VHH binders against o75319. Designs and how they scored, part 11

Target 1, 181 residues: o75319
Amino acid sequence: GNHIPERWKDYLPVGQRMPGTRFIAFKVPLQKSFEKKLAPEECFSPLDLFNKIREQNEELGLIIDLTYTQRYYKPEDLPETVPYLKIFTVGHQVPDDETIFKFKHAVNGFLKENKDNDKLIGVHCTHGLNRTGYLICRYLIDVEGVRPDDAIELFNRCRGHCLERQNYIEDLQNGPIRKNW

## First folded at step 1 (VHH)

Design b2n (framework vhh_6fv0_2)
Fold by ESMFold2-Fast, scan of step 1:
Structure b2n (fold): chain B 181 residues (1-181), chain A 118 residues (1-118)
Amino acid sequence: as target 1 above (181 residues)
Amino acid sequence: QVQLQESGGGLVQPGGSLRLSCAASGFTFDDYAMYWVRQAPEKGLEWVSTISYSGDSTYYKDSVKGRFTVSRDNAKNTLYLQMNSLKPEDAAQYYCAKHDEYWSGDYRGQGTQVTVSS
């Protein structure tokens, strides 16, 4: 369907780069067919995404799409120079260990191949908040040894919105470290 | 207008099987991914399984992989969960839900109770 996702307009399109990392989070871009339902200042297409990243003097090297749908935009709507990875995640629930492993593997692979540049890993779900924030924070905690509260604060500050789902926050603060994933 | 009616739960011994059904109405069933969520006593809602709108893609919680199978019949507006090799840890109220990218965590049906006990 061509319906704008619930609360999508409530969120900033793109956050800021998370200092000390290669992560930047944003809400899902919407292809041109959605634009007639949006005011000009509300539009956020794939092209708008890249324009906003350039306005921050940053460059995307990878997009990780965590949505469970393909209705919002297609990979062919993205520049051919930027790799796209789809990891299907269900909204509301904490991602399972296999999903966490896929995310960590993709991030580690990108960093290994991009050690000589400063390109960013762009991560999004529908709002660029709960699933996105969870997986980024999980990576920082499990792989980089960041304290859970510090990871959450960093994400919230840079995204411009706080993680909303208590089950995600609880898992990050009190859940087990996923060493193998 | 969305209405979801779960059924098929019951009491089963460890290692047993149950088949859950969810009858959907009030929306175009084949336009939406569907999922199963469960809630055990004193625990939060836990995602179990998802199936794409066409039925071509399925996803499972790690602890149920190889034991549970989700399926759908779009002609009948019905979602299924085949549960095999049931464990005490699987005992919960099971709910089906229409997948919305931004789901508040609400279930829409009354659920169906699964009890695993000797």
Scores: ipSAE 0.005, ipTM 0.192, lowest interface PAE 10.3, mean pLDDT 85

Design b2o (framework vhh_6fv0_2)
Fold by ESMFold2-Fast, scan of step 1:
Structure b2o (fold): chain B 181 residues (1-181), chain A 119 residues (1-119)
Amino acid sequence: as target 1 above (181 residues)
Amino acid sequence: QVQLQESGGGLVQPGGSLRLSCAASGFTFDDYAMYWVRQAPEKGLEWVSTISYSGDSTYYKDSVKGRFTVSRDNAKNTLYLQMNSLKPEDAAQYYCAAYGDEPTYFDYRGQGTQVTVSS
């Protein structure tokens, strides 16, 4: 389907690299078939994503797609040189332990394989905010030992938008630490 | 616009079975994950089951695992919930909900169908 995601236009396309990490967050890119419903300045295709990353003097080494749909763009729309990982993550509820550990495993694997470069892990859901922010912050808290409020503040600042889902925020601040990997 | 129409509720004895259906229209059904949620008297809305857009992945509330089975027929734009070994605690108004990847799945919630479990 060609329905533009609700509130998608309200969010900045790409945030900034989170200092001290390899993470950068963005909203879902939309393939060419969506562009007839968008003004030129509203377009954010997979190509637009890579152009905006380049404009920040950054380079993507991995994309993690947290959306629970395949309709927004195809992996084939991405450059061959950038690995793509789909982690189907249901919105509204805090991601389950299996999803959290899959995310942590992917990040840890990328970091081991990319010790000799400074390439970024690009993470997105629909808005690049709630599921994206939760999993990035969960990684920083559980694996890197960052204090929850510091992780959330760092994400909010770099994304340019604050995490909105109270249950996600509450789990980050007061929930159990998932096992470090 | 988007419409969700539940059916199949009714009165059943403990240990009985019911099959709920949800007919969807007004959106591309196979782009969306679908939910079954329920609300019992004096309780909040609770999640029961999720099925992925393709039908390949299913998730269940712990108390219904092994008794309930969610499925979908994308060719018919229909979602199902097969409920076996029903218990009194399963009595509730059952709702079909669609969110796909949208943040507000309740925008696509149906009117519900009542399930009562009693002898």
Scores: ipSAE 0.016, ipTM 0.296, lowest interface PAE 6.0, mean pLDDT 86

Design b2p (framework vhh_6fv0_2)
Fold by ESMFold2-Fast, scan of step 1:
Structure b2p (fold): chain B 181 residues (1-181), chain A 119 residues (1-119)
Amino acid sequence: as target 1 above (181 residues)
Amino acid sequence: QVQLQESGGGLVQPGGSLRLSCAASGFTFDDYAMYWVRQAPEKGLEWVSTISYSGDSTYYKDSVKGRFTVSRDNAKNTLYLQMNSLKPEDAAQYYCAKEDYGFSTPDYRGQGTQVTVSS
């Protein structure tokens, strides 16, 4: 079966670009086989993702997929011009240092290679909220020196939903800076 | 309701082997990736291995590569972890977990099975 992720319909498909950064967050796109379980207005395919990004006058240069599954969509469903990176990230738990390092390395590499354009780094997990928000905020705090509460507020405002997991929020506010680049 | 039941842990000598099992119910098992995670005394949860919904793709923590093998039997709704060449550092409570932990519940996590390595 092609079961829709729990609570997936509760969240906006795509947030707004986080000002001062190259990040945009969204929930997982669902390939065409899921459309039988969705009303037309609920559909959010890879094609729909790119259309919604264009509607904001933005362009994706990289997609980072934080889900621990390949069942929602295939990399082949994405335009060949947009790099796709999979970082398997367990939900519920604060991401480990290896996962944080992979995320930071991918972001830093993208920014270095895209100095002459304004393309965005698209980041998603299943809901585009907890794992996504944690790793984006962790990057802002550890690499860009943003205050934890400011990073969290910026993410929440731009995503249109607040980070829900208390252990993630606590780690961002009170945990150590990870210097594992 | 999602239910996960781990078994197969025990006491083993360094270099020994154990096979862990996880019986799953309450969801369509073959639609989801499954994980093995562990927690040593006074440490946080640590990811060990994942297997895709079909069983075609597996991924492992670097320290267990070549020693551990994850597999699944979708007809029996059962996940396995074959652990060979066990080291003292592998001693932990082992849990299986369903892909995309729900937003708010440890209900996706089983009771665990204890692995002890004596030296």
Scores: ipSAE 0.012, ipTM 0.304, lowest interface PAE 8.6, mean pLDDT 85

Design b2q (framework vhh_6fv0_2)
Fold by ESMFold2-Fast, scan of step 1:
Structure b2q (fold): chain B 181 residues (1-181), chain A 119 residues (1-119)
Amino acid sequence: as target 1 above (181 residues)
Amino acid sequence: QVQLQESGGGLVQPGGSLRLSCAASGFTFDDYAMYWVRQAPEKGLEWVSTISYSGDSTYYKDSVKGRFTVSRDNAKNTLYLQMNSLKPEDAAQYYCARSDYDEYGLDVRGQGTQVTVSS
């Protein structure tokens, strides 16, 4: 269907680049079939996403889509020059170790291949908040050694919205570091 | 009334095979990507496989790649999961799912079908 995701309009379309990182978070873009249900100023298509990134003087080099669906937009709606990675994640639940490792491997691979540029890794779920914030913060904590509270504060500030789910926050603050050994 | 009904679960020995089916009704089946998810006792819900609305694109959890195959028959409003080389770790309740509001959980899922792997 063409239903607007619940509370999707309540969130800012795109956050700011997280300083000291290559991450930028945003809510899911919606393809043209959704636009009849939106006011012009509420529209946030794949094209709108790239325009808003350019307005910040940034450039996307990878999109990681964490949604549990493909109904919101198609990879074909994105420029061919920007790689797209789908990692299916269920809302409300802390992602499992396999999902966390997939995310880490994708980020590490991008960084290795993009040493000579400053392109960003764009990460989104439906609202660009809970699953998105969890996986970005998990990466910063486990791989870059950032303190949990500092990672969460950085994400919240740059996204413009705070992580809402206590189970995600609790896992980030007190959960085990996930490492491949 | 939107409904999903899973079938085909059962008891198999390690290395065995099962074919799961999901009959969909009450919505335009070929407008939706469909999902197989599973839940073992005392574990969270785990994504297993996704198939696009047309059936042209399929995605799998790494641990099931090469062993499981998802497919669909849009004319019959039916989703399938062919499971080969089953392992004890695959034992779970398997659910057919459609998600519209993924931040708020699964939009629609069926009652599930139990898969047990033991000698």
Scores: ipSAE 0.020, ipTM 0.267, lowest interface PAE 5.0, mean pLDDT 87

Design b2r (framework vhh_6fv0_2)
Fold by ESMFold2-Fast, scan of step 1:
Structure b2r (fold): chain B 181 residues (1-181), chain A 119 residues (1-119)
Amino acid sequence: as target 1 above (181 residues)
Amino acid sequence: QVQLQESGGGLVQPGGSLRLSCAASGFTFDDYAMYWVRQAPEKGLEWVSTISYSGDSTYYKDSVKGRFTVSRDNAKNTLYLQMNSLKPEDAAQYYCATGYWDESSFDYRGQGTQVTVSS
């Protein structure tokens, strides 16, 4: 049956809004069928996600799902008012240019359409850390002109966990700027 | 073969202090972030603290900020957690964890060290 992802319980469910940006990162929500394997305090369903965001006095305007699977939850488990975008990314590897381009396009489109509000872009992979942190930092570096070390520090502080994969960190610090628009 | 060996736990009274250590081997210690996580009876794992691979950045669970200090000695492959002003709520099994886990399905969490806080 449905197994809990490796180390999923080790991570905070939701980080804090990244100041000066519209980003908030979180780990993958798990639909109700997973709850039999979790203690009540470990549960983090799509409903729990929205409750935790509201507890921070924030509101989601877009969810970007970076997992390579559809088994954790379905878009229909989300409120109809919140757009959902799936970008399939494989773990362990630095995301390719096509993936980076899709992410930048989605973020730019959201920001243009949401100039008159403060709604957030929620980004997650399985743990809400490596793929999530890479793509958010890549956006800040390439589009917003943020220094790589500053982007990484901001993400780590707000997520409450440091980017773990050295190859992702090295690409952010020393890799080429991706000219994707 | 990644190995993490925690030590330094024990029984302490409220307001007391403990210093936890984690000896790491089997991977390039200074290439990965390190974590302290804890598990109280009947509770899931709670993230407590993170330190970046270089030691330049540290992060804490809100309830331990100002009381706990994480540090690392990359020359000795050792992670530390200095715990001051301990509260009953801090009683838990404390585990060292490594960012190396993202490269494997193997559980790289150490065996842990128990912290008990009681008067």
Scores: ipSAE 0.012, ipTM 0.177, lowest interface PAE 8.7, mean pLDDT 85

Design b2s (framework vhh_6fv0_2)
Fold by ESMFold2-Fast, scan of step 1:
Structure b2s (fold): chain B 181 residues (1-181), chain A 119 residues (1-119)
Amino acid sequence: as target 1 above (181 residues)
Amino acid sequence: QVQLQESGGGLVQPGGSLRLSCAASGFTFDDYAMYWVRQAPEKGLEWVSTISYSGDSTYYKDSVKGRFTVSRDNAKNTLYLQMNSLKPEDAAQYYCAKPYDSEYYADYRGQGTQVTVSS
């Protein structure tokens, strides 16, 4: 269906680049079929996403879509020059080790292939907050050795919204490091 | 309109087994993760299990791991919960649930099916 995700309007469309990283987080773009029930200032299509990124003087080199559905937009709605990766990630549960490994592998591969540019990895779930924030922070903690509270603070500040799921925060702070690369 | 209809509950003795079914309609079943949740008398809703849209990933409440198995048949729009080694603490009304896009696992639920465990 074409109903707008609950609370989707409550979140800023796009955060800022997380300094010292290649990450930028945003909420799910909605294809044109959703726009009939949105005010002009509420619209956030795939095109709107790229316009907002360019307004920050940034450029996307990869989109990682963590939603557990394909109804919001199609990969064909994105520029052909930007790779798209779907990682189906269940809401509410801390992502499993397989999902974490897929995310880490995609990020590491992007960084190796993009050493000569400053293009960003765009990450989103439905709200660009809980699954998105968890996987970005998990990468920073496990791969880059960032302290959990520092990773969470950095994400919250740059996204403009704080991680909401207590089980996700608990796992980031006290959970084991996942070393499967 | 989203419709979920549970069946397969009943009375069993401790150590017994039941297989719950949920018939889904009014939405594209294979686009959504599905949930089993339960509510015992005088208690709140409790998450029991999750299955991914394809059936490839499953998740369980710690107290039911190794005893319960969730599965789905996307061709039949049906969700299942196989419950083995039932304990008195498993007695509850069991609901099939579909999340709203807000990620809340119990947004859409059926009427439920009653599971009673007693000697």
Scores: ipSAE 0.013, ipTM 0.259, lowest interface PAE 7.5, mean pLDDT 87

Design b2t (framework vhh_6fv0_2)
Fold by ESMFold2-Fast, scan of step 1:
Structure b2t (fold): chain B 181 residues (1-181), chain A 120 residues (1-120)
Amino acid sequence: as target 1 above (181 residues)
Amino acid sequence: QVQLQESGGGLVQPGGSLRLSCAASGFTFDDYAMYWVRQAPEKGLEWVSTISYSGDSTYYKDSVKGRFTVSRDNAKNTLYLQMNSLKPEDAAQYYCAAIYDEGSYLFDYRGQGTQVTVSS
């Protein structure tokens, strides 16, 4: 079978919308085959994701999947009305410039196309924390001019968990701005 | 039962080439990212290369970039590592591994390995 990601149960399924932005972060949903290894209250399927977003009076307009695998769920498990974008991102390493470029372009494209609504960009990696938080904060710093410490604090508060990887935090605080579109 | 079987190692001269293979069985090969890792005598495991479940994305240790190429054939459940311009520091036991938690660099399944020796 399917092996539950290490520490996956330690994290809240879905954060809150980041005020002043269109971002919401969450941990990876797990397809039906994982449910035999989970108590009912621990389940977080693609359906559960959309139910939790709806419970916050929010609506997803795009999902950006930063995992390096499709073993957790398939794009076909998502409603066909919500666009899905895969950006392969290895854990533990600060995302490279090409990955950052892809993320920024996807976000900018979504925002331009969705000026007439308030739909959210959902972003996740395995835990919805380090890769997810890095790319969201990188976008806010580089594109929206948010101060690094403010971006990190906003993400941490809304996700309900603090960024854990010191190399990610260091790059956000002291690294170069990537001027790419 | 999960099995990984590495092959293709051997003795080469500096500057030579080898192609390693890893035959996988007992799991859905195309659902998992695969790694090549190596261990030189009396040293720890070193990550060498990663390939995504589909083969669309590859990553390499800095010291092997431009010399090594990872690839996979999902229809045959086989992983490959083409090694060119081999250096003495590349001499090691090479292992393939599947990861179940791609966020942690954990090696959930590892084979017996194949020995690469680089000497005159």
Scores: ipSAE 0.018, ipTM 0.353, lowest interface PAE 5.8, mean pLDDT 86

Design b2u (framework vhh_6fv0_2)
Fold by ESMFold2-Fast, scan of step 1:
Structure b2u (fold): chain B 181 residues (1-181), chain A 121 residues (1-121)
Amino acid sequence: as target 1 above (181 residues)
Amino acid sequence: QVQLQESGGGLVQPGGSLRLSCAASGFTFDDYAMYWVRQAPEKGLEWVSTISYSGDSTYYKDSVKGRFTVSRDNAKNTLYLQMNSLKPEDAAQYYCAKTEYDDYGSAFDIRGQGTQVTVSS
């Protein structure tokens, strides 16, 4: 199947860098085989992703792919110079502690190895919203000590869309801090 | 066209083991994450485990973690669930599933009749 993900066209392709962080969120890029289903202005391939990041005067240093499928694009479709990490994340439930820890570990490792540059961590799920927003906000709250409401507002403003899943929002606002595994 | 056929269920004592299988056809198996879900009497459908398209990443419901192991053989289009240290609360009809919905409809695409797991002495 080369079907476009449901509601994928309803979302902005790429958000803005979240100020004070190295994060930028975007929706899943779609490989060339999907372009026959899209008007030219709707296309958002891996190449389009890197062009849009460059248009913002930013540079990607890592892509974290939170989708559970390889249907949308292959790692081989990305520039060889940018590391790719797959964290398999289910969409309907709050990510488990192991998934949260894996995300935090990847972010911390990137930041340690990239102290001398300003490269960004690109994070996406299918729409670049719910799983993406949850894990970025979880990191800001648990590791950087940001207030939950402030983390959510920052993500929403920079992504250009508000987190939609009520269980994710509730966990961020009222759930426990995941500081220890 | 998509077909999923579960097998391997049965009656087992608490603490026992079972290995479930799911034979898949009609789609490109190694392009999809696969799921094990279960439904106990008088309960809704419950997610149990997920395995990535390559088999490199696995996820489990908290109550089965350390006891269940999901795996796949992409050359044979087959998904497995090894269940150890079975408990009475694990008794359910087990289904394998795929899904084309990521964020919006976490609806599992269940095609088979499932395989029944009963745990009792």
Scores: ipSAE 0.017, ipTM 0.326, lowest interface PAE 5.2, mean pLDDT 87

Design b3 (framework vhh_6fv0_2)
Fold by ESMFold2-Fast, scan of step 1:
Structure b3 (fold): chain B 181 residues (1-181), chain A 119 residues (1-119)
Amino acid sequence: as target 1 above (181 residues)
Amino acid sequence: QVQLQESGGGLVQPGGSLRLSCAASGFTFSNYYMYWVRQAPEKGLEWVSTISSSGRSTYYKDSVKGRFTVSRDNAKNTLYLQMNSLKPEDAAQYYCATRYSSGYYFDYRGQGTQVTVSS
């Protein structure tokens, strides 16, 4: 069914660009069929996402969808000019090395292909918080050499919500760096 | 064609100061975040500082906070790094970059400028 995801209304639709990076995080957009269960001010469709990004004077160049479902919206609901990548990521558990490497390769590929512009990588899971924040921070720590606490603080501030899952936070702070050798 | 040219490095005593410059051309400098990164002998690339396209937001590696200041002049297409209270561990080749990647991509970085700290 078209039931609104649990706690989805508790989160801001879209955060701010993370300064010094190409990342912006948001909660999952919901296609038109969900709007019957939402007040007008609660609606956040794929169109609403792009309007909110433009209001920040930003432009999306890639969307990475980390949800473990396809029920919320379809890639066809997005502009044809914006690439869409699905990485099925199970919630609650720290993402495995395969998922982390897929995310890193997608980001690195986008950055290599978009050297001459400032387009953003939009990342979302259901709430745009735990899986999203983990993978963005993991990239910043492992690839960009950012200190774990600095990466987490930057994400929390720009998303407008703090990472909630203690196992994710612990892995970011104290876990091994995943090297792509 | 993107070009970056660093300058201002040199030999300084511990506690001394240097100001690095990076002259940018071939792209709309004012639209891009800029980065300072460094590489000490026999070590990997290390991120030092970030400045937003407008210059309003700046970020620093913890070990350089309070000692280094990044700035930019968009009218002159120039990026700066003011380095105060230099320590031996700051000795490295310093590079500016429009895009940073800690071992995979070093896109549109310059040739670098050498900073040596010795007594």
Scores: ipSAE 0.000, ipTM 0.138, lowest interface PAE 16.7, mean pLDDT 84

Design b3b (framework vhh_6fv0_2)
Fold by ESMFold2-Fast, scan of step 1:
Structure b3b (fold): chain B 181 residues (1-181), chain A 120 residues (1-120)
Amino acid sequence: as target 1 above (181 residues)
Amino acid sequence: QVQLQESGGGLVQPGGSLRLSCAASGFTFSNYYMYWVRQAPEKGLEWVSTISSSGRSTYYKDSVKGRFTVSRDNAKNTLYLQMNSLKPEDAAQYYCARGLYYDSSGPDYRGQGTQVTVSS
């Protein structure tokens, strides 16, 4: 069968909306075929994702999937009303400038098209932590002018887990602002 | 400031038992994999065991399977290694470390270690 991602059970399924932003982070939803290896309380399907967002009185308007695989769930498992964007992002290394540019472009486009509503941009990698936290914080720092430590603290608090990768944290705090690609 | 402090080492006879502890501070302990690694004199570091952030997944070096048990108490920020049926080849300085993966790839901090001596 399909293997549950390493450490996936160790993380909260969905964080809270990051105040002052349109971002919400979560771990990768797993399609029904994975549930044979999960207790009922561990299940987190695409349907479970939308139910948990609704329980927070929030609504998703875009999902950005940063995983380097398509094995966890299919875009067809999502409501037709919610756009899905895949940005293949390799783990371990700081995302390259092309990936950062693509993420920023997607976010800016969503915000421009959704000025008249309060829908959220849902961002996930496998755990909804390192690649997810890096790209959200990078956006806030480079585009919104948020101080690096403030962006990281906000993400950590709202996700309910701290960014783990030192190279990602180092790049956010001391790396260059990516304004020209 | 990240700190890891091991304790519980000592002298034990073959077949004996020891329980090692590692007290963690300066980071969110529950967000990290924790590892036990060891080094005998004039040898390289050897991975012994890994435990996931929640404690639900554990991994062991083949030679210690069934003899060693890793556990953690996230409320107390403490990592443990229960060592049973100790063998002379288990004698080493034991270190705890933190990291991101089950195989201890890229541990970024480790403590000063605690010495385990097995005499026969």
Scores: ipSAE 0.000, ipTM 0.095, lowest interface PAE 20.1, mean pLDDT 85

Design b3c (framework vhh_6fv0_2)
Fold by ESMFold2-Fast, scan of step 1:
Structure b3c (fold): chain B 181 residues (1-181), chain A 119 residues (1-119)
Amino acid sequence: as target 1 above (181 residues)
Amino acid sequence: QVQLQESGGGLVQPGGSLRLSCAASGFTFSNYYMYWVRQAPEKGLEWVSTISSSGRSTYYKDSVKGRFTVSRDNAKNTLYLQMNSLKPEDAAQYYCAKWGYSYGPFDYRGQGTQVTVSS
């Protein structure tokens, strides 16, 4: 249906690029059928996403969609020039090792194929916060060797919202490094 | 040329209140999201609050929710942060910011305004 996700309006549509990385986080774009429930300034369609990225003088090279649904928008709503990857994740739970491995593999593959450009990896779940922030921070910690508190601070600052789920924060700070290689 | 000038900081007792202001110039203020960030001694920049271009949407760091209120006056190109029930951990240099560049931090121009919380 066309039900706006709970608390979706509470979050900034798009964060800023995370400096020193290729990541940018955002909340789920909503296709045109949802706009009847939104004021003009609340609209955030796939087109609005790309316009906001361009306003930051950035360019998307990959979208990773972490939602457990396809009802909010369809891959066909995105420009054909931008690859789309779906990784189904359930909210509230720390992503499992298989999900973490898929995310790492997708990021590493993109970076390897895009050495000669500065295109971004766009990552979103429903709010672009908990699952999104967890997987980005997990990548930075496990692959790039960033200290957990530094990764979390960088994500929070660039997203414009702090990670909310204590179990996600606890896993990032004190959980094991995932050796999914 | 983005210019931001913060004011309103000072010394306050725990539980006290301060109202910070930021005068903006050099860009179309009403078209941009604005931010308050702070930095305590020997700590990194910490995001505090965000306000949409229209002022209708506001966002806060969890530890300041219910205590801080961000607002703006687009006719005056001024951003505000009302801080109530101040705690010792709120002591910091406060900056207003516009997000600027692909690789950059918050695009701020002022020296900030110092907030000190002590008895």
Scores: ipSAE 0.000, ipTM 0.136, lowest interface PAE 16.7, mean pLDDT 85

Design b3d (framework vhh_6fv0_2)
Fold by ESMFold2-Fast, scan of step 1:
Structure b3d (fold): chain B 181 residues (1-181), chain A 119 residues (1-119)
Amino acid sequence: as target 1 above (181 residues)
Amino acid sequence: QVQLQESGGGLVQPGGSLRLSCAASGFTFSNYYMYWVRQAPEKGLEWVSTISSSGRSTYYKDSVKGRFTVSRDNAKNTLYLQMNSLKPEDAAQYYCATIRYGSGDLDYRGQGTQVTVSS
């Protein structure tokens, strides 16, 4: 389908790099077929994503797509130089342990291969908020030892929007640490 | 090229045991997390277990916890799955897999190994 995701226009296209990390979060880019339903200033294609990242003097080295759909854009819409990783995650429920571990493995692998550069890991779901923020914060808490409230505050500030789903926030603050990868 | 070859499947009665093996080549096995996934006829791939590169951390699907044990021998480039107290719902084709950096897809090579649980 070519219908715009509900509330997609309510969110900033792309956040700022999270200082002290290699993460940057954004909402799902929409391929050119969606543009007839958008004003010029509302467009956020894969090309627009890379332009906005460059405007911040940053460079993407990996995109992790957390959506449970392939309708919004195709990997072929991305530059050939940037790896693309799909991790199917269902919205509304806290990601399961397998999903968390796949995310951690991908991040750790990228960091090992990119020790000598400053390229970023771009993470998105539909709005770049709940699933995206959960997995980034989960990584910071479990792998980097960041305090839950500090991870959440850092994500919220850099994304420009606060995590909305109480079950996600509850799991980050009071849930068990998933084993480090 | 990453190659993974599974073995050890077979027919077993409910409550029985099987030990699956996976021989890995074409990559530095000790640097990668390894996975066991399964697929029943006309169903999608289902994650079963994960083991860290060192073997110190293991994770399991809820329905197999306490019954299955994953392990690895990095010197032999071999992954194992010990399956005890097998149930009919465990019947599936079992694949070992890994995720290559930058791809995200589970890689498995060969035909997998068939596990049948029937009385």
Scores: ipSAE 0.000, ipTM 0.136, lowest interface PAE 16.2, mean pLDDT 84

